# VH-VL binders against f9uss8, part 6

Target 1, 221 residues: f9uss8
Amino acid sequence: MVLTDIEYLLSYLEAHHVPTIKKKRHTYLTYHGLAEHYTYVLKDGIIKNSIILQDGREYNLSYIAKPDVISLLRDEVSRSTDQPFNVRIESEYATFYQVNRVAFWKYVNSTPELQNYVKNYYRKKLSENILRLQRMVMNGKKGAICAFIYSLVDLFGRKVNEGILIDFVVTNDDIAGFCGISSRSSVNRMLKELRTDGVITVKNHKFIIQDVSYLLDQIAN

## First folded at step 12 (VH-VL)

Design rj3
Fold by ESMFold2, look of step 12:
Structure rj3 (fold): chain C 221 residues (1-221), chain A 122 residues (1-122), chain B 108 residues (1-108)
Amino acid sequence: as target 1 above (221 residues)
Amino acid sequence: QVQLVQSGSELKKPGASVKVSCKASGYTFTKYAMNWVRQAPGQGLEWMGWINTNTGKPTYAQGFTGRFVFSLDTSVSTASLQISSLKAEDTAVYYCARVEDDFWSGYYMDVWGQGTTVTVSS
Amino acid sequence: SYVLTQPPSVSVAPGKTARITCGGNNIGEKNVHWYQQKPGQAPVLVIYYDSDRPSGIPERFSGSNSGNTATLTISGVEAGDEADYYCQVWDEKTEHVVFGGGTKLTVL
């Protein structure tokens, strides 16, 4: 069986004895704007990218829930670069390969399979960002919440008899941060509305989506 | 320390009224709905309804929409149950219990008052 | 309205395992909570969300929920576990709390 590009990257890092680090839930791997000498590759676990707004709110950008490079957005040649995002662990633990930035790009530049990974990485991130921008710009607050919940299906969704279980714990603060909503009570009210209308419910601290069509109908209004 | 402290036991005649109070401490009163639960002698727990402590809106269970009135005094973190036109069958222990008022709430009662016995003797 | 059915009583020898059932139509799709009430005392939450324990509740208390039956399991039963046990759910349709009828656990 032919390795996928991420499987190739992980195998390559193992063969080169790249060390790993382990971080626990709600600790930070990196902070926005601080110099960093390493490229990190998620081995297992779930992380959240964010930035701190001027008013102190945390604006959430994306989850990474499968092995992937944390960020390749900065200069490829410098020994260090400012980190583009805060990276917080959302799973109980997350494990990362820690590779020197210069060494990482030497590996990529000498290895066609890793070059393919990097090309696909940029295509994927661009597509994700275009979709996110479209959903956020074209919706009011309720539509943004519906779009966010729908986006969790691909990340954490699992079919159950009641509908689609989002197999991950998400808080009102997290939702507010993803949707650009400053009021937690506004998030709570809109979620309660959806629950009363039979669109979503709660099982064991997690969403169950009962009516996907309703969510889709609210998006892009 | 989270607590719900209820008023003392009451002995009443049929036709009288009674007010049971429930004073909350150790938490933000308006973030939890206050429930009232009745337990007649030798019987199980019976949910009477709740009051939203943020809005003051009561919700009464089936059979409790007349003589039973929930009220609040948020300045002293107190919920009250008033029962009018008391009948012998109102003899019971009355509990207050809180439920977090949040979308993620499972609607479980994590903290209960000690109970107030109301006895109605003809 | 939605109905929860519990056996009126269960007897278990000390040190053995007690199983208290709570029956309801498709209860496995609901979140089930359990309360312990000792004579003359207020109820105490012992299990929530089917199987979670509040702090201070011993690990020998556990819960499960599937199909039409939720079960509270108490392993290594002690005399101090003698109490009435109630299951409870939230009914989304009526927006009401529903209690089971209660089960008296006797240790003998």
Scores: ipSAE 0.481, ipTM 0.777, lowest interface PAE 1.7, mean pLDDT 90
Fold by ESMFold2, fold request of step 13:
Structure rj3 (fold): chain C 221 residues (1-221), chain A 122 residues (1-122), chain B 108 residues (1-108)
Amino acid sequence: as target 1 above (221 residues)
Amino acid sequence: QVQLVQSGSELKKPGASVKVSCKASGYTFTKYAMNWVRQAPGQGLEWMGWINTNTGKPTYAQGFTGRFVFSLDTSVSTASLQISSLKAEDTAVYYCARVEDDFWSGYYMDVWGQGTTVTVSS
Amino acid sequence: SYVLTQPPSVSVAPGKTARITCGGNNIGEKNVHWYQQKPGQAPVLVIYYDSDRPSGIPERFSGSNSGNTATLTISGVEAGDEADYYCQVWDEKTEHVVFGGGTKLTVL
């Protein structure tokens, strides 16, 4: 087997001439609660998942920064076609394969390699969601921020002379939404404390992590 | 319209005091720290320090820790600089300038007051 | 305390390119901001974060920063660009704003 699971899925979609759509930064692919009959697969770009709670708060669930299926929470027999979350483009552009939900599951049900992709997809997403629960429930606010920043290393980190650059722009509002923190000003204060302590700094609108061990020490385990 | 409007120019004798005011409008006052910058005649810009508009905590640059006092009146979105025991060397233009109170802002001054000239002459 | 060094003056012909330097130890690792001050006026921000332009600043203003030197570049210089120019950084160690000494741009 030469191809990874996701590489196989992408090649399969190309072979079946699945159309693509392209979206600009800060536009939405989908909105929580609106009817949708498509499955989307990220080809290029970076997106952010979020939801709106009953009380009107919006919180952020995850970034998707590599090719992957946006959501498999709805299958071909689901009684609800509502999208499970908001999907906003965070890169300059993002490109998605757009495939009818019923057709997508027909492909999966007839193709053992895609079935294996789906099984591995659910295992991976379950594990990731357990880690997100730990961030939200087990940490204080500072620990949640440290855990979030640390999670960006695998997604966007690269080594530079000053430390580890997070090569992606993240706002205080985004961080508040990922960490379950009510106010932008609380996030700002805690980030400034980390900067004063020599843990992180800023170059050209991006984090540089100077002390990874400090971040890890603040995270509940 | 984002604006910082300073009080008028002052002529003072040595030993007197002066209060320069800076009234902010067109933005959320507490989202920006207020900086004070001095410019003596024919000279460059000197940062005097700033006051955090959320906490009221001043930070003074080296050389400005004695006779210079920053204060706020958040009810009217106003920052003030008081200079006591005025000396001839205090003759300068005094500017207020805002810096966004945000981790990401980079500590640059995007909006300046028009300046207040303080002249100390016997 | 951190020190920024600027030449006291630069002269350039109209339509040509002016380059104003700001020297500092490892300034390339810092975020450099630039201000224009015309005679009798308050300073105006023209470049921030090394190379970003605020709204209303023409594209002929640009900035760069590497090694020990940051540079403000003004292409197609006009008479209205005649002013004093200041560079500025934040010094993490002292938690102070630091200004350069200023450069007078003369358009001849």
Scores: ipSAE 0.403, ipTM 0.722, lowest interface PAE 1.9, mean pLDDT 89
Fold by ESMFold2 at other seeds, look of step 12:
Structure rj3 (fold): chain C 221 residues (1-221), chain A 122 residues (1-122), chain B 108 residues (1-108)
Amino acid sequence: as target 1 above (221 residues)
Amino acid sequence: QVQLVQSGSELKKPGASVKVSCKASGYTFTKYAMNWVRQAPGQGLEWMGWINTNTGKPTYAQGFTGRFVFSLDTSVSTASLQISSLKAEDTAVYYCARVEDDFWSGYYMDVWGQGTTVTVSS
Amino acid sequence: SYVLTQPPSVSVAPGKTARITCGGNNIGEKNVHWYQQKPGQAPVLVIYYDSDRPSGIPERFSGSNSGNTATLTISGVEAGDEADYYCQVWDEKTEHVVFGGGTKLTVL
């Protein structure tokens, strides 16, 4: 069968007997600003990228919920890189291939299919970040929350009788961190407004999106 | 610990008024809306409504608009129910119960007052 | 005006399993909460969000909710479980708390 770029990478790592590590929920794989000698590839699980500000607030960047390279910054020459963000496990467990950085780039440089993966990885990440920036910069607080909730559909959305279940637990603190909102009471108030308007509701600790069109209408284009 | 302590039982004549108080302790009062629940003798639980402890805005269930007034004194973490023009049908136990005022709340009442019996008789 | 329907009574032998039902149109789409009320006492929350237990509630108490029926299950029933049991939901449309009529559990 035809393999996607990521499936090829995973198969390649397995064929080369690359070891795996397993981490529990709410532990960290890597920390912002520390030197790192490994490249990690997510095999299974869900992680969150973040930066912890000096005042202790967490600024959240993204989720990775499908197999992918955790961080692939442009630094082909260096044997190590300063890690650009914290990586926390959000699923019950997550499993990663642990590859020495020098070895990883040797694999890439000798393998056209992996070179294609890396090229597509950078293009995809650039496009995603441009879109994220547009949605966050061009919206007020309510629009940012709507954009964030909408972004969860592709990551965790599952169709149910009531609408779209976001099959992942998200807290007000998480939302504040993704939306750049310092007041957690503002997040709570705006979520309650969306619930009153019939846009979202709660089933067993999770979001159900009942009116996707409303979310889209609140997002600046 | 977390407690809701209600005022003592009341014996009243028809046409009088009564005020049932509910004093909260052991938690942040404004984090929870205060509900009022009626239970007539031998009957089930009947939701009367609630009051938002941040805004003081009451919400009354159908059948409880008019003679029933919810109020707050946030300086002493107290919610009150006033019933005017008492009728024999108002004879019941009246409970206060809290519901977390958070988007993620399931609207369940995790802590209840002990109940206040109001008896209306000639 | 959403309606919850409970049987008025359920009898069960000590040590057996009691099942108390709460019927409602599409109740499986709602979050169901359960309260125990012993004679002369205030209600006590025993199950919330269909199946979660508050601290201090024994594991003998469990809940489920699907379709048009939510169920409170009490395994290993003891005499001390004799009480009235109420189910409750929040109705988004009316913005009302709705209680079921209550079920008297008798342990024979």
Scores: ipSAE 0.434, ipTM 0.769, lowest interface PAE 2.1, mean pLDDT 89
Fold by ESMFold2 at other seeds, fold request of step 13:
Structure rj3 (fold): chain C 221 residues (1-221), chain A 122 residues (1-122), chain B 108 residues (1-108)
Amino acid sequence: as target 1 above (221 residues)
Amino acid sequence: QVQLVQSGSELKKPGASVKVSCKASGYTFTKYAMNWVRQAPGQGLEWMGWINTNTGKPTYAQGFTGRFVFSLDTSVSTASLQISSLKAEDTAVYYCARVEDDFWSGYYMDVWGQGTTVTVSS
Amino acid sequence: SYVLTQPPSVSVAPGKTARITCGGNNIGEKNVHWYQQKPGQAPVLVIYYDSDRPSGIPERFSGSNSGNTATLTISGVEAGDEADYYCQVWDEKTEHVVFGGGTKLTVL
């Protein structure tokens, strides 16, 4: 049978009885700067990648909400800054395959389908991050918030009668970290403006996007 | 301990004025808008409006845009309701209640004052 | 303006389940909050965001909201649950708080 790259990787790990670990919400799987001997593959759950800024605040890079390799950036070289990101669990639980780093690369080197996965992984991740960064950096603060909210549609969006429900709880701190905004108060103010304008609202602690075109107009051109 | 403590009950004559105070404690006063709710004898709850504790700007519900004035003294974390030219129909219990001033607010009142009974009689 | 409709009273035997309704046009699209008021006391929040319970509220209190009806459900009703119950929403259009008329729960 023909599988997608990630489906092939998951089937491969299952066939080799790779152990899993389970972590609960708001605990960390890995920390930036410490040597690790494992490569982690998300089996289920939602995580957030971040780094710590010089002033102690978190800069948020991405959510991973579907099975995927957490990071391959520094797993070929171990040093004092071996792990590139902090990885925090955002769902109630998340489950990871825990693969010895050396063993993981032996699997890849002996398996053409996994080699293709890794090549595609790097290419896709770089492209995603370049586009995401462009959208966030090239907009003012309000445009960055609109871009972030819009990005949640692909991850968590579900059509409902009221508009598009973002079926995931996001805090003002999270938004500030994704948008490069220094305070929760600034995020709060800009979100309230969007609510007053009828662009977004709140249902059961979650965003409802009522006017997606407005969001796009604030972040495009 | 988060609480709202209101001033004592008042007996007034028609035409007089009354000022009901609501002193907040145990939380950051400016993070919550202060709401006023009226309950006439044997009747339900009636929202009178609210005051933004950051700006001091009041918003009054329909029917409360004349003799009713909301005010603040942020130095002592106190909101006040003043009712002028009292009428018999103003006889009620008056509650203060807070609502978080936040985008994620559902506009629910999580903490209420104990109520102040204002009685207007000849 | 937006109107919430509640039955004036509901009677239920001890240990049974009480259901108090709150009717409104498309209320399922709104966030519904519920307050309990015992005689001579201030209201107390018992349900917010349709179904969430504040700390200190027993699990036998629950809520639901869909279509044109929100419902407060009290299972295993006790005499101490006798009170007036009010539903409440925020009307985005008018930017007003709206209360229902209240429902008196009587435990026989």
Scores: ipSAE 0.483, ipTM 0.772, lowest interface PAE 1.5, mean pLDDT 88

## First folded at step 14 (VH-VL)

Design rk6
Fold by ESMFold2, look of step 15:
Structure rk6 (fold): chain C 221 residues (1-221), chain A 122 residues (1-122), chain B 108 residues (1-108)
Amino acid sequence: as target 1 above (221 residues)
Amino acid sequence: QVQLVQSGSELKKPGASVKVSCKASGYTFTKYAMNWVRQAPGQGLEWMGWIYTNTGKPTYAQGFTGRFVFSLDTSVSTASLQISSLKAEDTAVYYCARVEDDFWSGYYMDVWGQGTTVTVSS
Amino acid sequence: SYVLTQPPSVSVAPGKTARITCGGNNIGEKNVHWYQQKPGQAPVLVIYYDSDRPSGIPERFSGSNSGNTATLTISGVEAGDEADYYCQVWDEKTEHVVFGGGTKLTVL
């Protein structure tokens, strides 16, 4: 069977005995604006990317819940090594391959399969960012929340008797950060409205989606 | 230290009014709705409703509309229950109890006041 | 109009395990909370979200919830555990808090 791009990268890193590090829930792997000399590749676990705005608000960019490179915004000759965003561990633990940034790009530059991974990685991330921008700009606050909740289905969704369980803990602060909403109370109110309308509910600290069609209707412009 | 301290016990005649206060301390008052729970002598717990401390909007359980009024004084972190036209059947212990005003709240009451006994007798 | 049913009383020998049940239609789909009330005192939360313990509640208090029955389990029962125990849910349809009728635990 032909390996996917990410499977090839992981196999390559294992074959070259790239060391791993392990981080606990709610600790940070990297911080926006601090110098960093490593490229990290998620081996297992769940992380959240974010930026801290000047007013102190956290703007959440994405979850990474499957093996993937954390960031490729710095190449081997970059003068700036500043991290583009914060990376926080959201699972109990997360494990990362830790590769010197310059060495990582040497691997890529000498390996056509890794070059293909990088090209596809950038296309994928651009597409994801365009969708994220649409969620934030083209929907009202309620629509943005519905779009965010729906986006969790592919990441964490699991069918249960009550509907679709989002098998992951998400807070109002996290949702506010993903949806560009400045007020935790606004997020709370809109979630309560969705609950009253029979769209979502809560079991053991997690979402259960009861009406997926409602969520989709709020997203489809 | 999170604490709810209620006003003292009251002895009233039928037809009078009473106001039970519940003063909160040790937490952000507006992050928690305030429940009121009644317990008649020798009986179980009965939910009367709650009041949202950030808006002042009350919600009353069935059977508690009319004579029962929830109110707030947020400047002193105090919720109050007023009962008008008291009847003998209003004899009970009245508790305040907080619930986090959050979608993720399970609607459980993690902190309770000590209770206020209201006795209505002729 | 959701109803929670508890046995009126349960007796358990010291050091043994007490099980207090809370019955309700499809209660396994709800989040069940438990309160302990000693005579002359306010209730105290001992279990929330079916099985979570607040800070300060011993591990010998545990909870489970499936099907039509939620259960509060107290292992190694002590005389100090004698109290009334109430289960509680929030009913989405009526938007009401609902208490069970209470169970008196006696340690013999």
Scores: ipSAE 0.433, ipTM 0.739, lowest interface PAE 1.6, mean pLDDT 89
Fold by ESMFold2 at other seeds, look of step 15:
Structure rk6 (fold): chain C 221 residues (1-221), chain A 122 residues (1-122), chain B 108 residues (1-108)
Amino acid sequence: as target 1 above (221 residues)
Amino acid sequence: QVQLVQSGSELKKPGASVKVSCKASGYTFTKYAMNWVRQAPGQGLEWMGWIYTNTGKPTYAQGFTGRFVFSLDTSVSTASLQISSLKAEDTAVYYCARVEDDFWSGYYMDVWGQGTTVTVSS
Amino acid sequence: SYVLTQPPSVSVAPGKTARITCGGNNIGEKNVHWYQQKPGQAPVLVIYYDSDRPSGIPERFSGSNSGNTATLTISGVEAGDEADYYCQVWDEKTEHVVFGGGTKLTVL
């Protein structure tokens, strides 16, 4: 069987004896603006990328829930090693390969298969960023919430008797941060409206999506 | 400390009215809806309904849509239950209990008042 | 409307395990909450969301919910556990809070 790009990268890191580190839920791997000399590759777990604004509000960018490089926004020649995002662990634990930034790019520059990974990585991240921008501007705040909930299906969705369980705990504050909504109470109101309309419900602290087509219609319109 | 403190017990005649008060302290009053629960002597708990403290909108359970009125005085963080045209079967302990007004809250009552006994006898 | 059925009473010897059931049509699809009420006192929440325990409730209180039955389990029963126990759900169709009829736990 042909290895996927990420499988190749993980195998390469194992073959080069790259060490791993393990972090607990709600601790940070990296902080925006602090110097970091490593490239991290998620092996296991779920993380959230964010920026903390000057007023203390958190703007959430994305989850990474499958093996992937945390960030490639700095190259081997950049004058700054500052991390572009805060990276917080959202699973009980997360495990990362920790590789020196310069060494990582040396591996890439000497290995055509890793060059392919990097090209596909940037293509993927560009597409994801375009979709994220669309969520922010489509159908106002309610459309953004619907788009966000729908995006969780691919990451955490599991079919159950009641509908699609989003097997991950998300708070109103987290949703506000992903959707560019300034208040927890506004998110709360819109979620209650979706429940009243039979679109979502809650079981044991997690979303159950009962009407996926409603979510899609709000995104598309 | 989060607390709900109810008004004292009442002895009433049939046909009279009674007002049971429930004063909240130690939390943001408008974050929680206020439930009213009745318990007749030797009987189980019976949900009467609740009132949203941010809007003042009441919701009454079936069978409680006439003589029972929920109200608020948000300036003193107080919810009230008024029962008019009292009948002997209204003899019960009346509890207030809060439910967080939040999508994730699940409609459970985490804090209860001590109860107010209303006795209706001829 | 939606009905929750509890046995009227359960007796258990000290140190043994008590199981109090709460029956309802498809109750496993609902969030079940449990309250303890000692004589002359207000109810106290002991389990919420089927199995979560509020702060201050001992670990020997646990809950489960599947199919048509939710169960409150009290292991290592003590005399102080003697009380009435009520299950409760919110019924989406009627938009009502619903209590079970209550179960008197006797520790003999």
Scores: ipSAE 0.448, ipTM 0.745, lowest interface PAE 1.5, mean pLDDT 88

## First folded at step 17 (VH-VL)

Design rn2
Fold by ESMFold2, look of step 19:
Structure rn2 (fold): chain C 221 residues (1-221), chain A 122 residues (1-122), chain B 108 residues (1-108)
Amino acid sequence: as target 1 above (221 residues)
Amino acid sequence: QVQLVQSGSELKKPGASVKVSCKASGYTFTKYAMNWVRQAPGQGLEWMGWINTNTGKPTYAQGFTGRFVFSLDTSVSTASLQISSLKAEDTAVYYCARVEDDFWSGYYMDVWGQGTTVTVSS
Amino acid sequence: SYVLTQPPSVSVAPGKTARITCGGNNIGEKNVHWYQQKPGQAPVLVIYYDSDRPSGIPERFSGSNSGNTATLTISGVEAGDEADYYCQVWDEKTEYVVFGGGTKLTVL
């Protein structure tokens, strides 16, 4: 059977009896700047990557909602083992393969299929970070919110009769953190404006996107 | 403890005015819009409207756009309902109830005042 | 002008299940909230967002919402559940809060 690169990685880890760990909602797997000797691969669940700013605010980078490696910024020869960001569990539980960083890269370096996964991983992450940069520097506050909501479609989007349901609970604080907005009330006001304009609505604590074209028009061009 | 405490019951004659107050405590007053709900004797709940506690902007339900005035005193976390030119049909219990002023709120009333009975009779 | 329709009364034997309906055009697309009001008392929120329970509300209270009907379900009905029950939505078109007419639950 033909496996995708992530399916191959997961099968490889299972075949090598890589242990798993389980973490509870709103606990942290790793912390920005602290030493970590493991590579983690998300098996199940949803996590959020962030950095805690010097003033204590949380600046949110991304979600990971499908199996994937948490970070490949450190390899087997890196002099620093510090983690690039905080990883917080957003689902009720999340399960991770826990593999020694050096051992993980040994697997990669000896296995062409895993090397292909790593190449695709870096291409994907570079593309995602370029889009994130555009959101943060080329959009006004409302535009950043629209770009963020649009980014949730690939992660959590599900077509329903009312539009596109974002099947995940997101708070105004989370949105503020993803969009670089310091005011929860500003996020709230802009979301209400989008609802009045027929772009989004709320059903059972979750977004429903009613006008995706509006969101796309807010991406910097 | 989150609480809405309303002013005492009133007995009034037709043509008079009444002011019902609703004092909030235990939470940030401006984070919640204040609703007013009327219940005539033996009848159901009737939404009269609400006032945005951040802006002071009232919204009145259809049928309440005349003799009914919502107001705020944010310095003492108090919302008020004034009814002028009282009529017999204004005899009712008047409730204040908060709704979180948040996009995600769903517009449900999680905390209610105890009610103020206004009786209009000769 | 959105209208919610409730039956005026429902009677249920103790220990049985009460179902109180709230009818509205496409109400399944709205978020439905439910209030319990005992005689001489202020209403109390018992269900919000169709099916969520506030802290302190027994798990035997539940809700559902689909199509043109939302339903408040009270299993294992007790005498203390005798009350009037109101459904409520917020109508996006008018931006008004709308209450149903209320249903008196009698435990016989």
Scores: ipSAE 0.499, ipTM 0.760, lowest interface PAE 1.4, mean pLDDT 89
Fold by ESMFold2 at other seeds, look of step 17:
Structure rn2 (fold): chain C 221 residues (1-221), chain A 122 residues (1-122), chain B 108 residues (1-108)
Amino acid sequence: as target 1 above (221 residues)
Amino acid sequence: QVQLVQSGSELKKPGASVKVSCKASGYTFTKYAMNWVRQAPGQGLEWMGWINTNTGKPTYAQGFTGRFVFSLDTSVSTASLQISSLKAEDTAVYYCARVEDDFWSGYYMDVWGQGTTVTVSS
Amino acid sequence: SYVLTQPPSVSVAPGKTARITCGGNNIGEKNVHWYQQKPGQAPVLVIYYDSDRPSGIPERFSGSNSGNTATLTISGVEAGDEADYYCQVWDEKTEYVVFGGGTKLTVL
């Protein structure tokens, strides 16, 4: 049986008796800038990562909705152990493996399959961040909203008769934070425009995407 | 406490005008659009349209253009319905009802006024 | 010009379950809201988004919506539930609010 690299990591952590912790919705696993001696691996649940700027503003970076390592920005010998992101639980509960940062890197350094996971992890995260920056920098605010909505398809999308259901509840405040928009009223207005144009609608508190091509066209502008 | 309080019942002759007021309290007036709903005697609910409380722009349902005018006085959180050239068929109860002006709201009316009976006779 | 169709009346014995239907073309793709109107009173929202209950509405009120029919279900019906019931949608095409014709629930 061929395991994916994340499946290998999860089985490795189980075999080494790495403890788990459980956190409930809207609590934080970690905070930007606070010292942390653990590496966390998402076992199940959905989280949102964000950063806080020196002036106190918070910007949302991404969701993690499938098993993955939360962050690998620090190695075992780094002097700084500060967490790079706020990590908030968005599902009812989320479960994490909690492994000492130094121990985690010892596992990686001694295990070729984990080294492969880490190489793929960095390449994937770099590619995702480059693409996100290109979409947001090269688009106006409406284009950023379209890019964000489109990004939810891979994470939460489910084909239904009406179009693509985004099977996750997002708020105008969350969208504003992902898109660098100062107010939820601006987000609300732009979402209404997309609804009027037949691009998106609402069913049971969730998005339904009715015109994916429109979203893609706005991203390329 | 969120409330919509409407003006009292009116008895009018054909050809006259009437103004029904709806005073809002207990919430941010501009967060909700104000709808008007008519109910003729023995009949169901009929949506007349709504007014955007931020812009003052009305939207009238089919059949409610011309003689029916929605207006606002935001200084006292009041929406008004004026009906001119009254006809006997305008006899009805007129309700105001709010709908949250939000993409996610679903366009349901969570709070209603008590209703204003307008009777047009003779 | 979207049309919602309700039966004019429904009768149910006390303690039994009442089911009030709201018919519409592909109504299962729409968000259906329900209002109760007692004699001489303003309507009161009892169900929104097909199945959600506002605060203060008893759990015996429930809703469902699929295909061409939305249904308001009232279990353990009491005499105090006698009222007119209206379904309502917002039509994306016209951007109008649309009400059903209403259903008189009689508890006998």
Scores: ipSAE 0.453, ipTM 0.771, lowest interface PAE 1.8, mean pLDDT 89

